# VH-VL binders against Nicotinamide mononucleotide adenylyltransferase (POF1), part 20

Target 1, 258 residues: Nicotinamide mononucleotide adenylyltransferase (POF1), of Saccharomyces cerevisiae (p25576)
Amino acid sequence: MKKTFEQFRKSNLLFQVLKGPQHLECQKLFVLDSSFNPPHLAHFQLLSQTIKNFKLKDTRSHVLLLLAVNNADKLPKPASFPTRLEMMCLFADYLQEKLPQSVVSVGLTVFSKFIDKDKILHEQFVKGCSADIGYLVGFDTIARIFDEKYYHPLKISDVMESFMSGSQLYCLARGDCHLSAESQLRYASDILEGKFEPVIPREWGARIHVMQNDYPALRNVSSSEIRNKLKNGQVESLKDELPLCIYDYLINNKTIFD
Key: E = the ipSAE of ESMFold2; O = the ipSAE of OpenDDE; V2 = 0.75 times the mean of E and O plus 0.25 times the DockQ between their complexes.

## First folded at step 13 (VH-VL; framework fv_prolgolimab)

Design g4 (from f1 with heavy chain Y101D A104L, light chain S92K S93D; at its last look DockQ between E and O 0.59; V2 from the best seeds 0.00; counts 0 for: pae E 2.6 > 2)
Fold by OpenDDE, look of step 13:
Structure g4 (fold): chain C 258 residues (1-258), chain A 122 residues (1-122), chain B 106 residues (1-106)
Amino acid sequence: as target 1 above (258 residues)
Amino acid sequence: QVQLVQSGGGLVQPGGSLRLSCAASGFTFSDYYMYWVRQVPGKGLEWVSAISGSGYSTYYADSVKGRFAISRVNAKNTMYLQMNSLRAEDTAVYYCARGEDSYLWPEYFDYWGQGTLVTVSS
Amino acid sequence: QPVLTQPLSVSVALGQTARITCGGNNIGSKYVHWYQQKPGQAPVLVIYDDSDRPSGIPERFSGSNSGNTATLTISRAQAGDEADYYCQVWDKDTWVFGTGTKLTVL
């Protein structure tokens, strides 16, 4: 995987699929964007709960696990990009097993911004399909996307119009964000009510879906939390937080996060 | 074939204790959430307890919290329900059940044990 | 803490179609599951995720769910279909069952 990653870096490609189908077949696309350090069951929860909450069980979908490697010149910590990719591939196999009616791909991109990610996905992966893209993200990411400080002197409403016109955002409310879980859950409705105008158009509220975390065992799961537990030798609970393949990988490679 | 075979139960006085067992076969036991569901004779079904595949995570209905303890020994393919401080209202047929594997968090029960009667009476 | 309401009993003539309803506030937004229970036996899953049928369950069994009502439909009713039927949902850390419906085949 190290060689594959280095090849990507040297190629000057902006996007590349490393595992799974190279292109979308005009079905529903879910993009799971994360650091995957490591991938964990809360990532699957976000996807599965989205499917359940919106009754998309019978809808054919493509799941793209996407890793951004923008600062590849800096040593990624704690796990290297090749290590993350290896785990992502294992996770992809897990998802493929759990979602037999879905197709799973693993992709790399040099872009960190969603607007750029979306653009390159439409150019190289979706290729003219009219399918909406569902981005599965954390609330912190949503908050960042809609923070005007990142766009000055341009308006969010102008810069993000193309992205928001063809995308859905899905996330789970968490207790470890700058906003309370309650505030997170009201975020979309607040947007719809115009509370963030003129910065955020009210109609965008309909495309943002903040869901309650319905899986008790995963409510406090994060990559950081998992790394901490691993570091502290609290490995028993990890079986409820990790796919078995990832669990085994981490247990057999304990130095990954050193 | 998936099979769940129950044992235990019987007659006990109020305040007494019983332990139920559920032996599983025909599937990878540790990969599934397991459940206890009870039914008062002639009445409906009530979820009692749940346990994750690893056995680390356990869940209880409010009616049994603090009194019942669910556990499992994966090496034996067996799940248990320790029932303490039993009350008359705990009288019911208790079923072990397997949670579905379609999603991470099971919403329904795809296989059931044969049930065991627990009678709490003075 | 949702309440799932079912009729106490439903009667159907042999060979006819039986419909058992399960009412709940906004139940259409959830997946509904159905169980059949014959006297002295454990429940058997007959429908899951509103309309999916487990292996071994006859095609005569079907399900639907919309709005505030889920429905179990049993076409071409047979004597062996006489049983109690329970709807079930998961909601906020609880698995909730309906009150149950006794189906009589005449």
Scores: ipSAE 0.717, ipTM 0.889, lowest interface PAE 0.9, mean pLDDT 93
Fold by ESMFold2, look of step 13:
Structure g4 (fold): chain C 258 residues (1-258), chain A 122 residues (1-122), chain B 106 residues (1-106)
Amino acid sequence: as target 1 above (258 residues)
Amino acid sequence: QVQLVQSGGGLVQPGGSLRLSCAASGFTFSDYYMYWVRQVPGKGLEWVSAISGSGYSTYYADSVKGRFAISRVNAKNTMYLQMNSLRAEDTAVYYCARGEDSYLWPEYFDYWGQGTLVTVSS
Amino acid sequence: QPVLTQPLSVSVALGQTARITCGGNNIGSKYVHWYQQKPGQAPVLVIYDDSDRPSGIPERFSGSNSGNTATLTISRAQAGDEADYYCQVWDKDTWVFGTGTKLTVL
């Protein structure tokens, strides 16, 4: 993946698919946007629980694993982008095995801001297809999307109107963010009740889905928690937090987070 | 075909100990959460314990925490329930059961063992 | 503690439709699973995730779940359907079974 990443970095490309179909093949697209440092079962949980909770088990869906690449390779702790891309390809194979009716692609983009990601995906991956796009995100991403400070002097209602017209946001509530899990679970209904008007139109609450994270083995799984356990040699619990292929990769390459 | 064959039941006095076994065949044992569910004869079902495919994660009903220990040996395709400090209310038929793994968290039990009677009386 | 309430018994005439209910506060927000248990036998899963059938379960078994009530429906009841039926959910870190219903086919 080092050569492929360096070719992308030297190019003027804004988006590139590295594995799987180059363009959208289904009317339903799920975009899993994450650092994948490493990929883990809570990433799969967000996808699988969305499919289950919204009765999509019999729907053929396209899943795009999306990585934003930037100067993060200079950070001392997270794995390099080539290493993350290798793990993302292993994770894509795992997803294909678990969801045999689905199609999985792995892509990367230069954009870190969600609005720019959405724009480039419509231009280069969706390419004019009529698609029901579901973004699988953390609540911190939802909070940033609707935080006025990131758009000043523009109004959120103006900037996000097109996005909210054609897309859905799916999230698992987490207890380790600024807003409590209970408040996260009420967020969509609070919007629907008009509690954030005029900043956030109430009809957008129908596009935001925050789900309970009730499953004990996955409730507290995160990339940072996994990296800490690996650093401390606490590897037995990781068998319940990682796909086997990712677990084996990390055990055989334990210095990638150094 | 999936089979769960149980052994290890019997009569025991209060305060005593007993170990139940559940031998699995017909599937990749290490891929599945395994369970113990009990039933007082003529009464309803009550979940007792669960264990992850790796064996690392274990879960217990409040009524048995600290007294029962679930374990598995994946090389032997066998799950165990060590029952200590047994009480009269632990008298039941104990079933081992398999959780479905089509999603990350098995909420239900798709195959069951034949059941093993445990009687705790003085 | 969560309680899944079922009627103690339900009777159905041969060839008719039986409905067995499972009541719980906001049970419609959870997935409901159903088991059949014949006398002296282990339970058998007949419905999972509210309405899905395991392989080998006849299509005359169906399920629904909304609001505070889940329902197991057995159409064209046969003598062999006479059994105890239990609903079950995952809730609050535990697997919760209903109180059980004896189905009698007349």
Scores: ipSAE 0.504, ipTM 0.782, lowest interface PAE 2.6, mean pLDDT 87
ESMFold2 (binder alone), look of step 13: mean pLDDT 92; pTM 0.933

## First folded at step 15 (VH-VL; framework fv_prolgolimab)

Design h1 (from g2 with heavy chain S30D; at its last look DockQ between E and O 0.44; V2 from the best seeds 0.00; counts 0 for: pae E 2.6 > 2)
Fold by ESMFold2, look of step 15:
Structure h1 (fold): chain C 258 residues (1-258), chain A 122 residues (1-122), chain B 106 residues (1-106)
Amino acid sequence: as target 1 above (258 residues)
Amino acid sequence: QVQLVQSGGGLVQPGGSLRLSCAASGFTFDDYWMYWVRQVPGKGLEWVSAISGSGYSTYYADSVKGRFAISRVNAKNTMYLQMNSLRAEDTAVYYCARGEYSYAWPEYFDYWGQGTLVTVSS
Amino acid sequence: QPVLTQPLSVSVALGQTARITCGGNNIGSKYVHWYQQKPGQAPVLVIYDDSDRPSGIPERFSGSNSGNTATLTISRAQAGDEADYYCQVWDSSTWVFGTGTKLTVL
């Protein structure tokens, strides 16, 4: 992945597919946008619970694993982008095995804001179709998407109309967020009731889906928690939180988070 | 060829202890969650305990918490159930079972041991 | 302690279709798994994830799950299908079995 990543960074490209189909092949697109540092079973849980809750088990879906290389915040001792891309490709193979009805792609983008990601995906991946794009994100990302400060001096209602008209947001409630899981679960209905008007139009609440986390052992699995366990020598418990291929990668490459 | 071979059942008085064993073969043991499920003769199935592939995570039915302890020794391909403070209502056939994933979480039992009768009687 | 309610017994004529139900509040939001148990034997998985068959299970076994009811369907019932049948779910905190159904093939 070093050469591929260097080529992307030296290019004028804003988006590139590195693995799997180069363009949308299904009418259902799920975008899993994450740092993938590392990928883990809670990433898979978010996808699989979305599929189940919206009765998509028999529907062919295209899954795009998307990494932004111009991240505004740096996690403590993150793996390099080439290393994360290697793990994303392993994770894509894992997802393809576990979801044989799905098609999986791995992509890079220079954009950190979701409105910019959405625009470039419509231009270069979806290619102008009226595709139903579902973004699979954490609640912290939903909070950031609707935080006015990231759009100043523009108003969020002016900036987000195109994004909200063509996209859905899917999230599992988590206990380690600034809001309680109960507050997260009420977020969409609070929007629909107009509690955030005029900043957030009430109709946008129909596009946001916060699901209860039905699996307690995965409720608090995160890339940060996994990195801490690896640092502290708790490597055996990581088998319960990671696909085997990712576990093996981490055990054979323990210094990637140094 | 997946096999789960159980041992360790028998007759015990109330308040006594017993340890059940489940020896696994034909698969990579530490990749799988393992389970104990019991069945009172003539009655239905009841989940008792679960242990993750690593052995780090354990789960217990409310009826056995504090009295039973599940464990595994992955180097020996063997799972155990230590049963303490046994009661008459613990009388059942005990099955070990291998768990399998519904996507990201182990939800169902794809292979079962032959069953071991535990009788708790005065 | 959720209860998954099954009928105590179901009868089916040889060669006909049997349907065994598993009732639970909003069970359609869960994956339902089914086991067959013959007298003196351990249970055998026959359906997982609502409708998927393990290797070696005949195509005449099928499953569905929606709303408050999951259903195991056995088409072209054979004498060898006579057994007890249990549904089972993960219920957000524990693994739960249904009450069990004795299937009799007439």
Scores: ipSAE 0.546, ipTM 0.809, lowest interface PAE 2.6, mean pLDDT 88
Fold by OpenDDE, look of step 15:
Structure h1 (fold): chain C 258 residues (1-258), chain A 122 residues (1-122), chain B 106 residues (1-106)
Amino acid sequence: as target 1 above (258 residues)
Amino acid sequence: QVQLVQSGGGLVQPGGSLRLSCAASGFTFDDYWMYWVRQVPGKGLEWVSAISGSGYSTYYADSVKGRFAISRVNAKNTMYLQMNSLRAEDTAVYYCARGEYSYAWPEYFDYWGQGTLVTVSS
Amino acid sequence: QPVLTQPLSVSVALGQTARITCGGNNIGSKYVHWYQQKPGQAPVLVIYDDSDRPSGIPERFSGSNSGNTATLTISRAQAGDEADYYCQVWDSSTWVFGTGTKLTVL
């Protein structure tokens, strides 16, 4: 994976699929955008619930695990990008097993901003199509996307219009967020009601889906939480937080987060 | 072939205890959520308890919380239900069942044991 | 807790089509699963995810789900189809079963 990662870095590519099909078009695309440090079952739960809650079981889909490497010149903390990539590939195999009717891929991008990610992904996967991209993200990411401080002096409504017109955001409410789970669950409806106007257009509320996590044990799961448990020797509880392949990987590679 | 074979149960007085067993075969046991579902004779089905593949996560219906304990020994391909402080209303046929595999959180039960009768009576 | 309402009983003539309904608020937004239970036997999954059939279940069994009603349809009813049928969903808090329907084949 180190060689593969270096190859990508040496290339001037903005995006590359490292595992899975290189070219898929006009298919429902789900993008898991995360640090994957490590990947965990809450990522899978988000995907699972999205499929279930929106009756997408029979919808052919492409699941893309996407890692942004925009600051690759800096020392990555805690796990290196090649290490994360290895875990992502294991996770992709896990998802492929769980979702045999879906296509699972692992991709890298140099873009950190969603608007830039979205442009390259549309070009790669949905060019000439009217299909929306479903982004599976944490609420903190949604909150950041719609935080006007990141756009000044530009308006969110102007900068993000193209992105929001062709995207759906899916999220599981968490208890470890700056907002209460209840507030998170009301976020989309609040937008629809105009509570964030003129900063966030009302209509964008219909494209944001914050769901209650059906798996209680995963409601507070994060990569940082997992790393902390590993650091503290609390490995037993991780069996229900990690796919077995990731769990085994971490147990056999104890220094990857040092 | 997937098989779930149950044992245990029987007649017990109120306040007594029983332990049910469910032996699994024909599949990778520790990959699956397992469940207990009970049925009062002549009545419908009621979910009782759930346990994750690893055995770490357990869930209970409110009606049995604090009294029942679900567990599993994956090395033996066996799940258990320890029932304490039994009540008359606990009288039922108890089924072990396997949860679906496709998702992180199973919604339905694809295989069932043959059931075992638990009768709580003075 | 959500309540899944089923008719107490449904009768069908041999070779005819039986329909068993399962009512629930906005049940169409959930996946519904169906179980067959013959007297003295354990339940058997006959439909999952609204309309999918497990291996070994005849094509005579089909399911649909929309609005507030899910329906199990049994075409070309056979004597062996006489059983209790239960719908089931996952709710945010629990696994919920319907009240059950006794299907009689005449």
Scores: ipSAE 0.829, ipTM 0.915, lowest interface PAE 0.7, mean pLDDT 93
ESMFold2 (binder alone), look of step 15: mean pLDDT 92; pTM 0.943

Design h2 (from g2 with light chain D49E; at its last look DockQ between E and O 0.82; V2 from the best seeds 0.00; counts 0 for: pae E 3.9 > 2)
Fold by ESMFold2, look of step 15:
Structure h2 (fold): chain C 258 residues (1-258), chain A 122 residues (1-122), chain B 106 residues (1-106)
Amino acid sequence: as target 1 above (258 residues)
Amino acid sequence: QVQLVQSGGGLVQPGGSLRLSCAASGFTFSDYWMYWVRQVPGKGLEWVSAISGSGYSTYYADSVKGRFAISRVNAKNTMYLQMNSLRAEDTAVYYCARGEYSYAWPEYFDYWGQGTLVTVSS
Amino acid sequence: QPVLTQPLSVSVALGQTARITCGGNNIGSKYVHWYQQKPGQAPVLVIYEDSDRPSGIPERFSGSNSGNTATLTISRAQAGDEADYYCQVWDSSTWVFGTGTKLTVL
């Protein structure tokens, strides 16, 4: 992955698929946009609980694991981007095994802003298909997406109209967020009731899906928590937080987060 | 073939203790969550306890928390239920079961042991 | 803890179709699993994830789940189908069984 990442960094490319199909193959696209440092079962849980809650197990879906990268070698902390990309490829194989009806791609992009990611995916991955795109995100990402300060002096309603007409946001409520899990669960209905108008149009609430986290062992799983356990030698509990392939990778490479 | 063979059971006084065993064969034991499920004679099924493949994560029904302890020894392909401070309402047939994943979480029980009766009475 | 309500008993004529219901608030948002238990025997998984069959379970067993009701359907009922049937879910914090239904084949 080191050579492939260096080639991308030195290129003028804005987006590149490194594994799996180069373009959308299904009418339903799930985009898992994360740091993958490392990938873990809570990433899979977000996807799998979305499939469960919306009765999609018999629907062929395309899953894109998306990593935003910069071109500066020293900025990513802790694990390097080549290392993360290697783990993402292992995670893609794991997901493909668990979802044999669906297909999985691994991609990277230069864009950190969500609206720019959405634009480049429509241009280069979806390529004009009438796709139903579901973004699998954390609640902090949802809060940032709808925060006026990141768009001022432009109105959110002007900037986000195209995105909100063609995409959906899926999220698990979590207890370690600034906003309580109960408030997170009411967020979409609060929008639908007009609580945030005129800033956020009420109809956008139909495109936001915050789900109760149904699996207590995974409620507090995060890349940061896993990195701390690995640093402190607390590796036995990691078997319950990681796909086996990721667990084995980390055990054989314990210093990647140093 | 997947097989779960239980041992233990019997008559115990209230306040007494008992240890149930479940020996597994035909699969990679450490990859699977294991479970205890009980059934009061003439009544329905009730989940009792769960343990992750590694043995690190354990779960208990409220009715048995603090009194029962689930454990496993993966080198011996065996799961245990230590039952302490037994009460008359713990009288039941106890089944061990293998958990299977609905994607990221083990939700259902695809193979069951033969069951063993625990009777708690004076 | 949520309760999964099943009818106490269901009767079906030999060769006809039996339907066993499992009621729960918004059960359609959960995967429902079904077990068959014959007298003196351990339960056997017959349906998982609403509608999927384990290997060895005949296709006359089927399942559905929507709204507040999941249903186990047994087509062309045979004498050997006479048993107790339990639904089961993972309900956010615990594994929950339904109240059980005795199926009688007449």
Scores: ipSAE 0.414, ipTM 0.769, lowest interface PAE 3.9, mean pLDDT 88
Fold by OpenDDE, look of step 15:
Structure h2 (fold): chain C 258 residues (1-258), chain A 122 residues (1-122), chain B 106 residues (1-106)
Amino acid sequence: as target 1 above (258 residues)
Amino acid sequence: QVQLVQSGGGLVQPGGSLRLSCAASGFTFSDYWMYWVRQVPGKGLEWVSAISGSGYSTYYADSVKGRFAISRVNAKNTMYLQMNSLRAEDTAVYYCARGEYSYAWPEYFDYWGQGTLVTVSS
Amino acid sequence: QPVLTQPLSVSVALGQTARITCGGNNIGSKYVHWYQQKPGQAPVLVIYEDSDRPSGIPERFSGSNSGNTATLTISRAQAGDEADYYCQVWDSSTWVFGTGTKLTVL
């Protein structure tokens, strides 16, 4: 995976699919954008609950695990990008088994901003189609996307118009965010009610889906939490938070987060 | 072929204890959640307890919390239910069952043991 | 804890279609699973995730789930279909069974 990653870096490509089909068009695309450090069952829960809640069980879809590598020149936070990529590939296989009606891919991009990611993804997967891209993200990511401080002096409504016109955002409410879970769950409706105007157009509320996590056991699962447990030798509990393939990978590679 | 073979059970006085066993074969035992479900004769099914594949996570129905303990020894492909402080209302046929996943979570039971009768009576 | 309500009994003529309902608040948002239990036997999974059939279960068995009602449909009922049927859902770390329905084949 090191060679693969280096090849991507040397290619000057903005986006590349490293696992799965290279060319898919005009189908429902779900993008799971995360640090995948490591991937865990809460990621799967977000995807599965989205499929369940929106009755997409019988709908063919493309699931893209996307890793942004824009800060690759910085000292990698544990784990390295090649290591994350290895775990992502394992996770992709896991998801493929669990979602036989879907196509699962792993992709890399140099873009950290969603507007840039979205442009490339539309070009690659949705070109000439009217299909929306579903982004599976944490609420913190949504909060960042709609934080005006990142856009000054430009307006969010101007900068993000193209992105929001062709995208759906899906997330699970969490208790460890800056907003209460209740506030998170009301976020979309608040937008619809115009509570964030003129910064956030009210119509965007219909494209944001904050869901309650139906599985209490996964509500507190995070990559950071997993790394901490691993560091503290709490490996038994990790088996309930990770796909078996990821668990085995971590157990056999104990220094990847050092 | 997946098989769940139960043992234990029988007649016990109120306040007594019993231990049920469920021996699994035909699959990787540690990869599956296991369950106990009971049924009062002539009545419906009631979930009793659940245990994760690793054995780390356990769940209990309110009716048995503090009295029953579910456990598993993966090396033996066996799950147990330790039943303490038994009550008359605990009288039932107890089934072990294997959990199957609906995506990220085990939601249903695809294989069942033959059942074991537990009778609590003075 | 959700309550899943089933009719106590359903009768069906041989060769006809039986429908067993499972009612619950917003049950359509959950996956419903169905079990068949014959006298003196352990339950057998016949439908999972609303409408999927395990291997070995005849195509005569089908399921649907929407709104507040899930339905198990047994077409071309056979004498061997006479049994108790239970719906089941998962909810907040609890596995909940319906009250059960006795299906009689006439």
Scores: ipSAE 0.551, ipTM 0.844, lowest interface PAE 1.1, mean pLDDT 93
ESMFold2 (binder alone), look of step 15: mean pLDDT 92; pTM 0.942

